# Designs tried in a protein design chat: miniprotein binders against q56419. Part 134

Target 1, 326 residues: q56419
Amino acid sequence: MEGRTLEEVQEEVFKRHGVLVPKKELEDLAKALEEAGLLLTEKVEARLKEEEEKLKRERPMRLAGLSYPEGEREARAFLEAFRASYPGEGEEARVLLMPHLEPSRVPEVYGAALAALEKTPPPERIYLVGVAHRPLKEKAAALPVPFQTPFGPALPDLPALQALDALLPFELFNTPLAFREEHSLELPLFFLKGRFPEARVLPLLVARRSPELGEALKVVLRDFPGLLVLAVDLSHVGPRFGDTPLTRTLAEEARRRDLGFLERLAEGEPEAALAFLGANPTRIDGVEVVASLLPLLRERKGKVLAHRLDLEAPTLSAVGAGTLVL

## First folded at step 13 (miniprotein)

Design wb52
Fold by ESMFold2-Fast, scan of step 13:
Structure wb52 (fold): chain B 326 residues (1-326), chain A 120 residues (1-120)
Amino acid sequence: as target 1 above (326 residues)
Amino acid sequence: SAEELAKELEELLKKIEELLRKIIELAEKGKFDEAIERVDKFIRLLEELIEKLKELVKNPLTKLLAEMIEELARAILELVFEVKDLLKQGRTELAIEEIEEILKAIKLILEMVKKIAELA
């Protein structure tokens, strides 16, 4: 970095130890670190630019071979196993809330979502709303490119995305790199594409409350009707999430919080669902999504099909997951 | 103390350096799955290094040097994901090239940590 600061370091060493460190040695080492840092920063920037260019054409699979099988045949068997894990029948969905947690941890919850999709007429398009796990330049974003899946590419609904962009007070396609590694879209999309292979998709991420998104979506859905999917996880409890270690009391509180939230959404009362969370709204992944989509959720009655609190014993932590049809 | 922490960092950096050399060896032999497993271990050690450096930033004498090392370590972490992808693709030459650049940066960090130990 800067010569002035290296001189300050030398002065401080002299004051503490009564010894002067050779300035040339510190300068040479600092310069070598700056050169190495610049070279590595340039490589990181080059990679990010390359990834951004690739994302202008396609969004590749990142979790294939990890969270779901790469091959179409194996992926189909995997999906059917999840459906089999849920013993109930589904309900038709106009709005579906499903998780984006690692599927193997809550198979019956994803099975319930699959059951709902079986009872739902194939939509022409799916509005898939996930949660941003990387910063967005705006409150929400979309990526208007094919998303690869083992069942073939999920094609973007370009006219609907362009209509949405035009109605928003910000650029919708503002942060393509946020989509390169985003499981809140990739994991639900695997199940949605498996059930509705012909449906086009609007892949949307919410980072912070955007009432403007909900208002714009309400308008777009009139001209471009489709299935609305909220891909959100519920309570996050324990040290992995900056909390105290999980106890029976905290686990039961999390289950009651999750179910109270879902039940109020099922009654068509999303404001009551948000209010029910009280001082802990940030502990539920879906709060910002629900708050953004209020106009689409009001007065829609439905049913909670499944709920589970998945326990992570090594971290004494837990994540809630649920399936809700509206 | 800062001197004890700097010594711990020096030991950690030597382990990181040994691990990077092992990754190169495994990649050269076409043992990509084993090389990737070692990359995952490298990521954990590098994250541990970054956390320990945050403690040195609190010492005014070593703050500048620790911040420089932290920035470099974070840049290395980003490149490591590229190395992992290259290994998955079987692109041995490119993966080794990136690892060698990371190794050079780790050696510079080690020299700077030795200097921090002297100053603390």
Scores: ipSAE 0.078, ipTM 0.578, lowest interface PAE 4.4, mean pLDDT 83
Fold by OpenDDE base, second read of step 16:
Structure wb52 (fold): chain B 326 residues (1-326), chain A 120 residues (1-120)
Amino acid sequence: as target 1 above (326 residues)
Amino acid sequence: SAEELAKELEELLKKIEELLRKIIELAEKGKFDEAIERVDKFIRLLEELIEKLKELVKNPLTKLLAEMIEELARAILELVFEVKDLLKQGRTELAIEEIEEILKAIKLILEMVKKIAELA
């Protein structure tokens, strides 16, 4: 406890209020709470250690049967339905920005990603860069193990991962537990594996902007060419994120920021995209990923295929999602 | 008032206790999906508890006690996610054991909340 001891507080209360807090009963209860906390922490640590040992072998599906079907046949039907939700045609992608939001919330945005993938020649490998929603030991991390999907395991590209690690000033293979439940990789990987079953994957997470990652990846991509995928969401507005309930004005501002960000990326001006956001008052999720990948995004022209600001009605909050091809 | 808030917290904690017992019952009966649904409800109620605990802070003593409760509540929250995973994996015995420990911790929180109410 970085805070005041129970004794110090009891003394302060006595000095200020003249009330002697019943010491023994509170001490016994405080001790019992502390002991209970320690016991629960030990149990958590034991479980986390077991899970970490499993993650040395594979990353199991966590969202199968929830966000997408577990069975392969049903999963293929799911992909087809999502593709059908986007009426347009895609374009060939060298870089794909797509969401990691719950697929059912923004089906047409995932459909647009699938449309782009239809026009994309099968890559040897996919650099899948997600957002770390849990703390990482370093600015970025990778997990060099198979990721389970309904379409079979997505196998890691170990040579490319090793080449990337060798160029980074930090250990790339850090914080394996951050990958355990990270939906920013699992959800897009479902769609990617379904479309490109033979592609190897580099599952990457970004917690904080790492210019080193972008520079390293630029080098690695020369020897290990592949599709770059940014799995990022856009604005997060409303009470869940510290705002007032969604209003027309707030929604218009979120859309303006999302589209302004995506359009500048589509023009090949990622620095201008970041500058446009300023303090990022609508909390665009993908900022740290884009900031890390600047060397790979510069001068690449592309197209925004889809955008949606999706309302979560129970919380009167909204999340932006988009699909961009470069 | 601190007393009114403490009473609200006591009522919330009682609901949480009842819910934990129901989760155990459902797990013992092999009703894992229903148990998991109740676990999700438990998580939401626990998050509500954590937020309401912040309102109990009226003086240095209540602050310290609320911080102690919050620390334990956060530990419970971490463990309950593991419980959910265990239930999904069919590791029922271990899940129940962990829920029973959570139940003990919730009872301690309840006793502390009652004590805070007495001191207010």
Scores: ipSAE 0.240, ipTM 0.737, lowest interface PAE 1.5, mean pLDDT 88

Design wb53
Fold by ESMFold2-Fast, scan of step 13:
Structure wb53 (fold): chain B 326 residues (1-326), chain A 120 residues (1-120)
Amino acid sequence: as target 1 above (326 residues)
Amino acid sequence: SAEELAKELEELLKKIEELLRKIIELAEKGKFDEAIERVDKFIRLLEELIEKLKELVKNPLTKLLAEMIEELARAILELVFEVKDLLKQGRTEYAIEEIEEILKAIKLILEMVKKIAELA
């Protein structure tokens, strides 16, 4: 036994309470807990192995019935309602930045993304770059399988994924389990598949800054042209995120930080956008994605279509969301 | 302090046990949305349990038992995702089987926490 031995525990109990606890009772209880822990750990390991095996074939929906409707007809109506929440026409996108937080919280922001997709010619493929919420074995990863949606499976662009893998100094298909529960891909994919049902997808996750990913993608996009989508949320403020309670002043500062970041990206100055964030304390979860994709964002001008700081009054917290077309 | 924390954990675990039994009842009645809502409450209580265990790990008398409990609680959190999926699919028998396994682990944790309270 590590730490305090059972005999030391017995001695301490005797000193405090004048009662000798039977060693057999403590041993039996410790053994039962150890056996339960072993069985439960083995069950978790068996389940993860089974999930990993399933992910070699397809990636199932995890948020259907929660964040979006399960049925195709209901899902289509859901998309139309989000589009209707944004009064503008949108702009054609070669690069689209859109959020991945709960869609019902910021319907006008997702509506703006849908408006941009409406003005964009159907791409043969979508490079969907999200944020890893689970550790990756490498700086970035992809999963080369169909991703299920209410509109049918989003099929992987295998030739483009293989071309990307060949250019990287690490194995691209390195952490399948990281994709099992990944809302930064699943939520944007729902909207993208609804608008471009024939487009194939490159589902990419970034965990840490990978300049080599951006350089490789620049080469691959030349041979496999498509729509680049950065699925990132903006400011995370308040106690829910380990920060001070939100005030009107802090909320306004977060809005200015978000817009300053997006406006610098819209001017084709992604290094300036990152430097702007470094000078301000508010955290943005998409920093590693933007920093990885610099070669694809430089000298590309565009327009911020929508921005909202979504307030969660019960927790005095907020998350920023925006739609940017480049 | 350790005795007070152990008592808080005992009360928390009793609530968790009652909640798990309620999830089984709701699943048996085909009330899957209500069962899932109770699973979300269970996740929050289990996360609270793990946070409180950090203080017991700092105490040499309770460290070994607290570490064992923390390891079990983290394993349970991983299994809870499967429970939610089974409930969403209406796979009542499989969901109940998984919840019974979790309930067995929670009962053992409760017994260990009671021992910590008595020994502290």
Scores: ipSAE 0.047, ipTM 0.536, lowest interface PAE 4.9, mean pLDDT 82
Fold by OpenDDE base, second read of step 16:
Structure wb53 (fold): chain B 326 residues (1-326), chain A 120 residues (1-120)
Amino acid sequence: as target 1 above (326 residues)
Amino acid sequence: SAEELAKELEELLKKIEELLRKIIELAEKGKFDEAIERVDKFIRLLEELIEKLKELVKNPLTKLLAEMIEELARAILELVFEVKDLLKQGRTEYAIEEIEEILKAIKLILEMVKKIAELA
């Protein structure tokens, strides 16, 4: 509201139009609307507070039974099926870029990630960097609690998380509610935990580019070595994202942007990858993550294992996904 | 006309009310997936309501009233996401209680929309 009271507006209407708006009935309705709004807000706040208190102990599965099986046996069969969807062999990863899109949409891209993980010695810890689809209080955040998976809890590496927090100019342990439903961590974590059951995890979210995060992680990785995972999607094009329906031209441009981005990353030129995107007209999701992790991506050569631009037919929109090993 | 738009909004609100009642019914029957699908439909209809409310703005009074309705509609939207999560978790009793409060709020919006139509 522009700070005007109902009374002030009623007076203005009376002055301009000579109409006396029935004051009492409108006041009663206005009051009832305000009271209803307050009550609903209080209920939401109470619920959010309860959820935040739960997140101090653990992060439960939200997508079990939806995006992946809840049961361990079925979950293992799911992993094997996804691995089978990629006909190639992987390479050892020190850095893995993989999608966080709904797995059923891009099975071979997740399969490529699994293929890379097969060639990767079991890490002591996994730095899992996702995209914040909800606002964070800071540029980045971590949640230092167990994440539930069908394979048991993914336990946090508290010493490494604390070392990271100490090197950042902001509080790392912020905005716990942003992790509650964040699929950019949950989906890749399923695959990672399934492959590396004993690895500890650093679940990180990036909302905005944080060069400080990359520099801090570079230091932390010396004392706390591990696998770095970038859980990012690529282009987002079509009506869901403000474009016209997907055309051949739009799809070709999305693929060009995705592959051009991944190829430059594979060459060890992350700054060139970002520069290639310019204004990012196809809305590559992983830009802020890559921009935050530049010190860790420089001079690392690797290989693009898979790419797909997946059509969501009901919306005539498409999302790019890729798997890159460095 | 403002009257025609108000009538369209009233019809939309009636559909929303019917949908909320159906969500409760489905939840009570343990049909959570079907209930969640209806919640998603509710969200879309509520978003449509918010956009159409902007068109009701014809004078300072209707502007103020539309803003009040929009604020409540946004609060409903936030609560509905929580309802969806509760249904997914099988916390049916809490979900139903929240839907009942949303239903009360929707009724208030309907009364206000009718009043705006009378004032136009």
Scores: ipSAE 0.194, ipTM 0.705, lowest interface PAE 1.8, mean pLDDT 88

Design wb54
Fold by ESMFold2-Fast, scan of step 13:
Structure wb54 (fold): chain B 326 residues (1-326), chain A 120 residues (1-120)
Amino acid sequence: as target 1 above (326 residues)
Amino acid sequence: SAEELAKELEELLKKIEELLRKIIELAEKGKFDEAIERVDKFIRLLEELIEKLKELVKNPLTKLLAEMIEELARAILELVFEVKDLLKQGRTEDAILEIEEILKAIKLILEMVKKIAELA
C-alpha cells in the first residue's frame, strides 16, 4: 500500500466531493483486499517456486489453444494456411528476421517467413533470439531445456549453449522464470519446429544491448553452424505504447521507419539501420537485439519479403511486422 | 474520464466473470482443450484490466483503490498459469477449486470498481 492509509483515502474523497465516505465502508473494502492479497501472495510465492522447479525439466506450451492449435494435425493445417497467405516464393536464409506478435494479425508476414524456411536447407540447430518482456538478471539469458510444441519438444543444443556460456562474461542461464511466459520465443518456435522438426534450438532472450553476446555468438556459430532467427516486432505506435492516437500521417511515418530499418539491414549495414531510427529506437522491438548482434549482421545482404503495419482499431494503435532474409 | 473508465472496467470485469464460469462448465464436462482456450482469453482480458487500471492510478481520488486492485489482479494472473496446467493434466476438481478462488477475487474487484464509478 506504500504508506497510504484509510484516513488518506477518506481525506482524498473529502477533498474532491466535500463529504466523508463512511469509514466502515472503506474499512470493509481495505480488509477484504488485504485478506485476499495475503492469501494470493502466499499462493503466488508457492507457485513461483513450483514453476521454477518445473522449468529445470522442460518449458511447457503457454499459448497452445489460443495463438496456435494444440493438436499436431490442427497445427500442421494452421502452418499450411499461413504459408498459403503469402503469394510469393521465399529466399534461402542464413539469418531470418520474423515477428513474434499474434500470428493471426499478420498472416502474410508469417507466411513469408515460412516461404523462406521452405527454401532454407534444414539446419542442425536454430539460434532463436527473442526480446525479454520480463526483467533479466543479466543483459541476456537462455533456458537449456526442451520447449514443448504441438510438433513435439524442441530440444536444446546443450553443447552449443555451454560453448556460448563459457564465452560470456555473465552466467547465460540466469533467469529461468523469464522463460515461463515468453511469446517472443514461443510463437516463432511454433513455426520453426513445424518446418524443421529435427533441429535443436538455442532459446535466447535479450533485455539490453549485449555486444559481448554478438561477439560470443559469432565464435559459437563457426563451431556450431545453424540458422540465426531474430524474433522481433517493428514500430509500436499509438496510445497503447505511450503515443498519440494513430493518424494516417503517423501510420505512413511508421511504415517508412520500418521499411528504412529493414532495407538498411538487407544492405548489410546494421549500424546504418540503427542510426536511421533516430532519437526513439525503443519504439522498434528489435533495436536491442540488432545492437547486440552487429557482428553477425554486418555485410550480409538480403531481401525484405514482407511488411505490414497492423492496426488495433479499439486502441488506435499499431504494430509493424516484417520478414527479412539475410 | 474516471467515471467512463470505471464503467469500461465494470463491463470488462463482468465479461471476465462470465468467462470464468464458462471455464468451470467446460472443465466439469471434460472439455479441457476448450477450457484452456477460455483461460487464455481470461489472461488477455486480465492484462487489459491491468492496463486500464494504470489510468485510474493517475487520479488521486482512485489511486489507492486502483493500486490495490492492480496488485490483486497481478496475483490472479500468476495463479491462472496453475489453472492452465491443472486443466492440461485433467485435474478437474483442483482446477475448479482454484477457479472458484479467482472468481471470489474478481467479484471483489467488481464491487470496488462499482464504488470507484460511484465516487467518480
Scores: ipSAE 0.026, ipTM 0.481, lowest interface PAE 5.5, mean pLDDT 83
Fold by OpenDDE base, second read of step 16:
Structure wb54 (fold): chain B 326 residues (1-326), chain A 120 residues (1-120)
Amino acid sequence: as target 1 above (326 residues)
Amino acid sequence: SAEELAKELEELLKKIEELLRKIIELAEKGKFDEAIERVDKFIRLLEELIEKLKELVKNPLTKLLAEMIEELARAILELVFEVKDLLKQGRTEDAILEIEEILKAIKLILEMVKKIAELA
C-alpha cells in the first residue's frame, strides 16, 4: 500500500462523493486481509527464498505440459506441427524477432520463426532477449544457469555473460526470481533449443530501455558471435488492456501499428520504428527491448515473415505477434 | 458497472472456492494427477481474477481495496505453486493444509468484493 491509509481514502471519498464509508467494517476486513496476508507472506517469503536458491542451479520448466509437451518425442512432433503451420520458406537470420505469446494462439508466427531458423547456420550461442513482465532491480537482467527444456538443458554461455556484465554500469545478474515464471524466455527457448540443441544461451530480460545494454552487446558480439533473438509481442488491445472491446477500427489500428513498426525495423530504421509508435497507444510490448538494442538493429535490412493479431474471445481483446528476420 | 463487475468477480470466486474443495477431495483420494490438473485450472482462474480486479478501480477507495486484494491474490498464487510441488511429491497432508489456508484467503477476498459492491 503506497502510503495511503484507509482513513485518508475515507476522507477523500467523503470529500469527493459525499459517501461515508463504514470505517469499522472496512477496518475489520482490511485487518483480516492484512492478517491473512501476513501469514501468507511469511510462507511466501520462505518459499521465495527456497526458489531463489534453486535458481542458482537451474531454471526448471514451468509451462511444460501446458504450453508445450514435456516429453522430447512429443515436443519434436510439436515443433514439426508448428513449422508445418507456416507454408512459406524462411530466410537466414542474424537477428530474429519472434513472439512470446502462447504458441497455440499464433502457430504460423512461430512456424515462420522455425522457417527462418532452418535457413540459419547453427550458432555457437543465442542472445535471447525477452520482456520482463515482473519488476527487475535493474533495467535489464540475466540468469546464468541452465534452462530446462524437453530437449535437455539450454546451457548458459558464462564467458559471454561475464563479458557483458563487465561492460554494463549495473549488475547484470540481478533479480533471479523474475526469471522463474517468465514466459518471454521459456516459450521462445523451446523453439530455439529444439532447432539448435548445441547452442549456448544468454537469457536476458529487459524491464526498461537500456541503451547501455545495446552498446555492451555490440562489443560482446565481436568476441562472442551469435544469433540475436528478440522475444517480443506487439499490440495489446481490448478490455484486458484498458480499451473498449475489439472493433474493426481498433483491430485495423493495432495491425497498422504492428506492421508499421515491423516494416521500419525491416528497413534497418529502428529509431523510425519507435518514433512511428509515438505514445504507443496500442501498447506494443517490444518497445523497451527494441529501444535497448538500437545499435544492433541499425542499418540491418530484413523481412517480415509473419504477422497476426490474435483475438482472445472471452475478453474481446487481442494481441499482435510477428516474426521478423534481419 | 461496478456492481456488475463485482457480481462477475463473486461468481469467479465461487468457482475458485469450489475448485479448491475439489482439489482437496482429489488429494484425499490419492488422485494426485487429477488434483494437479485442477491446481493448474485454479492458477488460471486466479490470474483471471487478478486481471478483473484491475477493472474494479473506479475511485480511490475501490483502488485501495483492489490493491489489497491483488496483493493477497499474488501471495495465494505463490502458495499454489508450492501446493503443486507438494502434490507432485506426494506430500498430501502438507498440500491440503496450504489449500485450506488459501481457501480462507479466498473467502476474505469474496467478502471484500461484496463490500466493494455495496459501496459502489
Scores: ipSAE 0.218, ipTM 0.710, lowest interface PAE 1.8, mean pLDDT 88

Design wb55
Fold by OpenDDE base, second read of step 16:
Structure wb55 (fold): chain B 326 residues (1-326), chain A 120 residues (1-120)
Amino acid sequence: as target 1 above (326 residues)
Amino acid sequence: SAEELAKELEELLKKIEELLRKIIELAEKGKFDEAIERVDKFIRLLEELIEKLKELVKNPLTKLLAEMIEELARAILELVFEVKDLLKQGRTEDAIELIEEILKAIKLILEMVKKIAELA
């Protein structure tokens, strides 16, 4: 309760309405709410502790049966349908930028990612860099455990993860609970594991720009070569994100920023891509990831394979998604 | 008005209470999929509640009480995800226990909202 007391509330009610609210009644209600809150918090903490102990062993699927099928056969059919939604051919990827938005919203964008993966030789390992939608203790984190998928567990590359940790000025293995429900890893991983069943994975989250991460990864990639995947969304516009309802003008601005960002990345100019966004008024999600991975994105030329600004009709809001190969 | 909003919140909270009781009933009957569906509905209603509470926080007269309710509502929201996971895991007794505690908290929120309505 920052700043106001129950006494102040009582006084204000008295001043406005001429009614003296019994202090005791408000105090009793406030106390009951506080006690209930504490009890719920204790229960939450107990459950979170149990979940954290589980996360020492594996990261279970959270979105199976919701965002993608739980069964392997159905999951393979799902992949095929998504691939079919993109009529183009892919290109070999050294770096893949792909969305983490709900797959059903942008099927052709995920289809473009699958098309790129078809042209990509099976990597020994995948560096999967997602966006932390929950706070991290550090700027970035990793979870060094198997991630469950319909195609079996995605196994961590422990040697490469340890090599990365040794080069960072902070503990990489922090905030395991941030991975529990993080869809920015789970959704892309479904597609990646489905295409590359034998690849090891380095599941990484970025909460804030970490130049140290990009420099460390550049070193690690020499000894531990692999596919780099940026699992990021683009613009977030409309009422859900603090804007007015989506208009043609707002949608055009979101598309302009998304495409301008992706095109500059495709030219091998990640600093120019960031500079182009300025204050990022359309809230491109992938900014902190790109800012962290600058050393890996510089001078790499590539191609934008797909882009979509997807309308969420119930909220009159939209999210941008894209697929870029470098 | 704060009074009108408080009445809307009261109606929403009553729907939430009914829904929680239905979730318990379904869970007790082993109808886990139906229970989970109702949990998802509960999450949406709770999110709506939190959003409506933001308007009460803007009112100086109700700000403190609304902030207290919002804090508890957020704690409930975190716990509801655990309920959903427990139901998915077939840990029915644990899930019901948590729902019962949530139900107690919702009742307290309802009483506070009624009080806000009386004061507005």
Scores: ipSAE 0.091, ipTM 0.595, lowest interface PAE 2.8, mean pLDDT 87
Fold by ESMFold2-Fast, scan of step 13:
Structure wb55 (fold): chain B 326 residues (1-326), chain A 120 residues (1-120)
Amino acid sequence: as target 1 above (326 residues)
Amino acid sequence: SAEELAKELEELLKKIEELLRKIIELAEKGKFDEAIERVDKFIRLLEELIEKLKELVKNPLTKLLAEMIEELARAILELVFEVKDLLKQGRTEDAIELIEEILKAIKLILEMVKKIAELA
C-alpha cells in the first residue's frame, strides 16, 4: 500500500475540481490492485522460469499440426508436394535466402528452395539466420539445444556455436525465451531438416544490425564450413502493416521493390540492395539480417529462383516471398 | 475527453470479461481450438485496452490510476500466453485456474476505470 501516492491523487483532484476523494476508498482499491498484481507477477515469473528450464534441454515444435504435419510420413509427403509445386530446376547454394511466411501461402517459393537444396551437396552444418519477432537482450542470439521436427531433432553444432560466442562482444546465448515461439527459424528448419537430416544447425536470430556478427561468422565459417541460410520475408504492404489498402499500383511497386532488392543481392552488391530500398526501407524484415551479414554476401553472385507477392484479401494487404541462391 | 475515454474502456472491459467466460466454457467442453481462437481475440482486445490507457496517462488527474491499470494489464498479457500453451496441451484445469485469476484482475480494472470516470 502507498499512502503518499494516494495523497498525491487526492491533491490533484482537489486542485482541479475543488473536491476531496475519500482516502480510504482509494487506499482499498489501490491495495486490491497491488495484491492482484503481485499474485499475477508471481504466476508469470513461475511460468517463465519453467519454460526457460525446458528450453535448456530442447526446443519443441510449436507449428506442428498447423503449418506442417506432426507425423514423419505425413511431413515427408507434405515436403514432396512443395517440391512438386515448383516446375524448375534449382541451382547449387552456398548461401540460400528463403522465406519464413506460412508455407501454404507460397508453395512454389518453398519448392524453389527445395530445388536448390537438391543441387547442393549435403552440408555438415547449416547456419540458419532468422528474424527475431520478440525482443532480444542483445542484437543477436542463439539457442544451443536440439530443435524438434517431424523428421527427428535438428542437433545444435555446439563447437561452431561456442567458436561464434567466443568471437562476439556479447553473450550469444542471451535470450532463450525468444526461441520458444519463433516461426522464422521453425518453418525454414522443417524444409532444411527434411532435405539434410544429418546436418547440425546453428539457430541464430537477428533483432538489430550486428556487423560484429557478420565478421564473426566469416571467421567461424572458415573452420566450420556449412550452408548459410537467410530466412527472411520481403515487402509487407497494406493496412495490416500501417499502409493504405492494397491497389494494383501498390502491389506492382512492392513486386518491383522485392525484385530490385533480390537482383542486387544476386549481383554480389548487398550495400546496393539496401540502398535501393531507400533511406526509409519499410517492412522488409530481412534488412537487419542482410545488414548484419554484409561480409558474407559481398562479391557472391547468384540467381533469383522465385518470387511471389501473397495477397491477404480480408486485410487488403500483401507479403512478398522469394528464393535466392548465391 | 477523459470521461468519454473511460466509458469506452468500460465497454471494452465488459467485452473482455464476456470473452474470458466463453474461453472457460469452451475449455470445459474440450473445444481447445475454438478456445485458442478466443484467446487470440482476447490478446487483441487487451492490447487495445493498453493503447487507450496511454491517452489517460497524459491527463494529470488520471495518470496514477491509468499507470497502475497498465501495469496490471501487461502482467495479464504475459499470463495469457501461458493460458494459450496450456490449452494447446489440453490441460483444462490449469488453463481455467489462470483464466479465473485473469477474470478477477479484469473486474478490478473495471472498478478502477469507473473511478477514473468519476474523477475526470
Scores: ipSAE 0.073, ipTM 0.578, lowest interface PAE 4.7, mean pLDDT 83

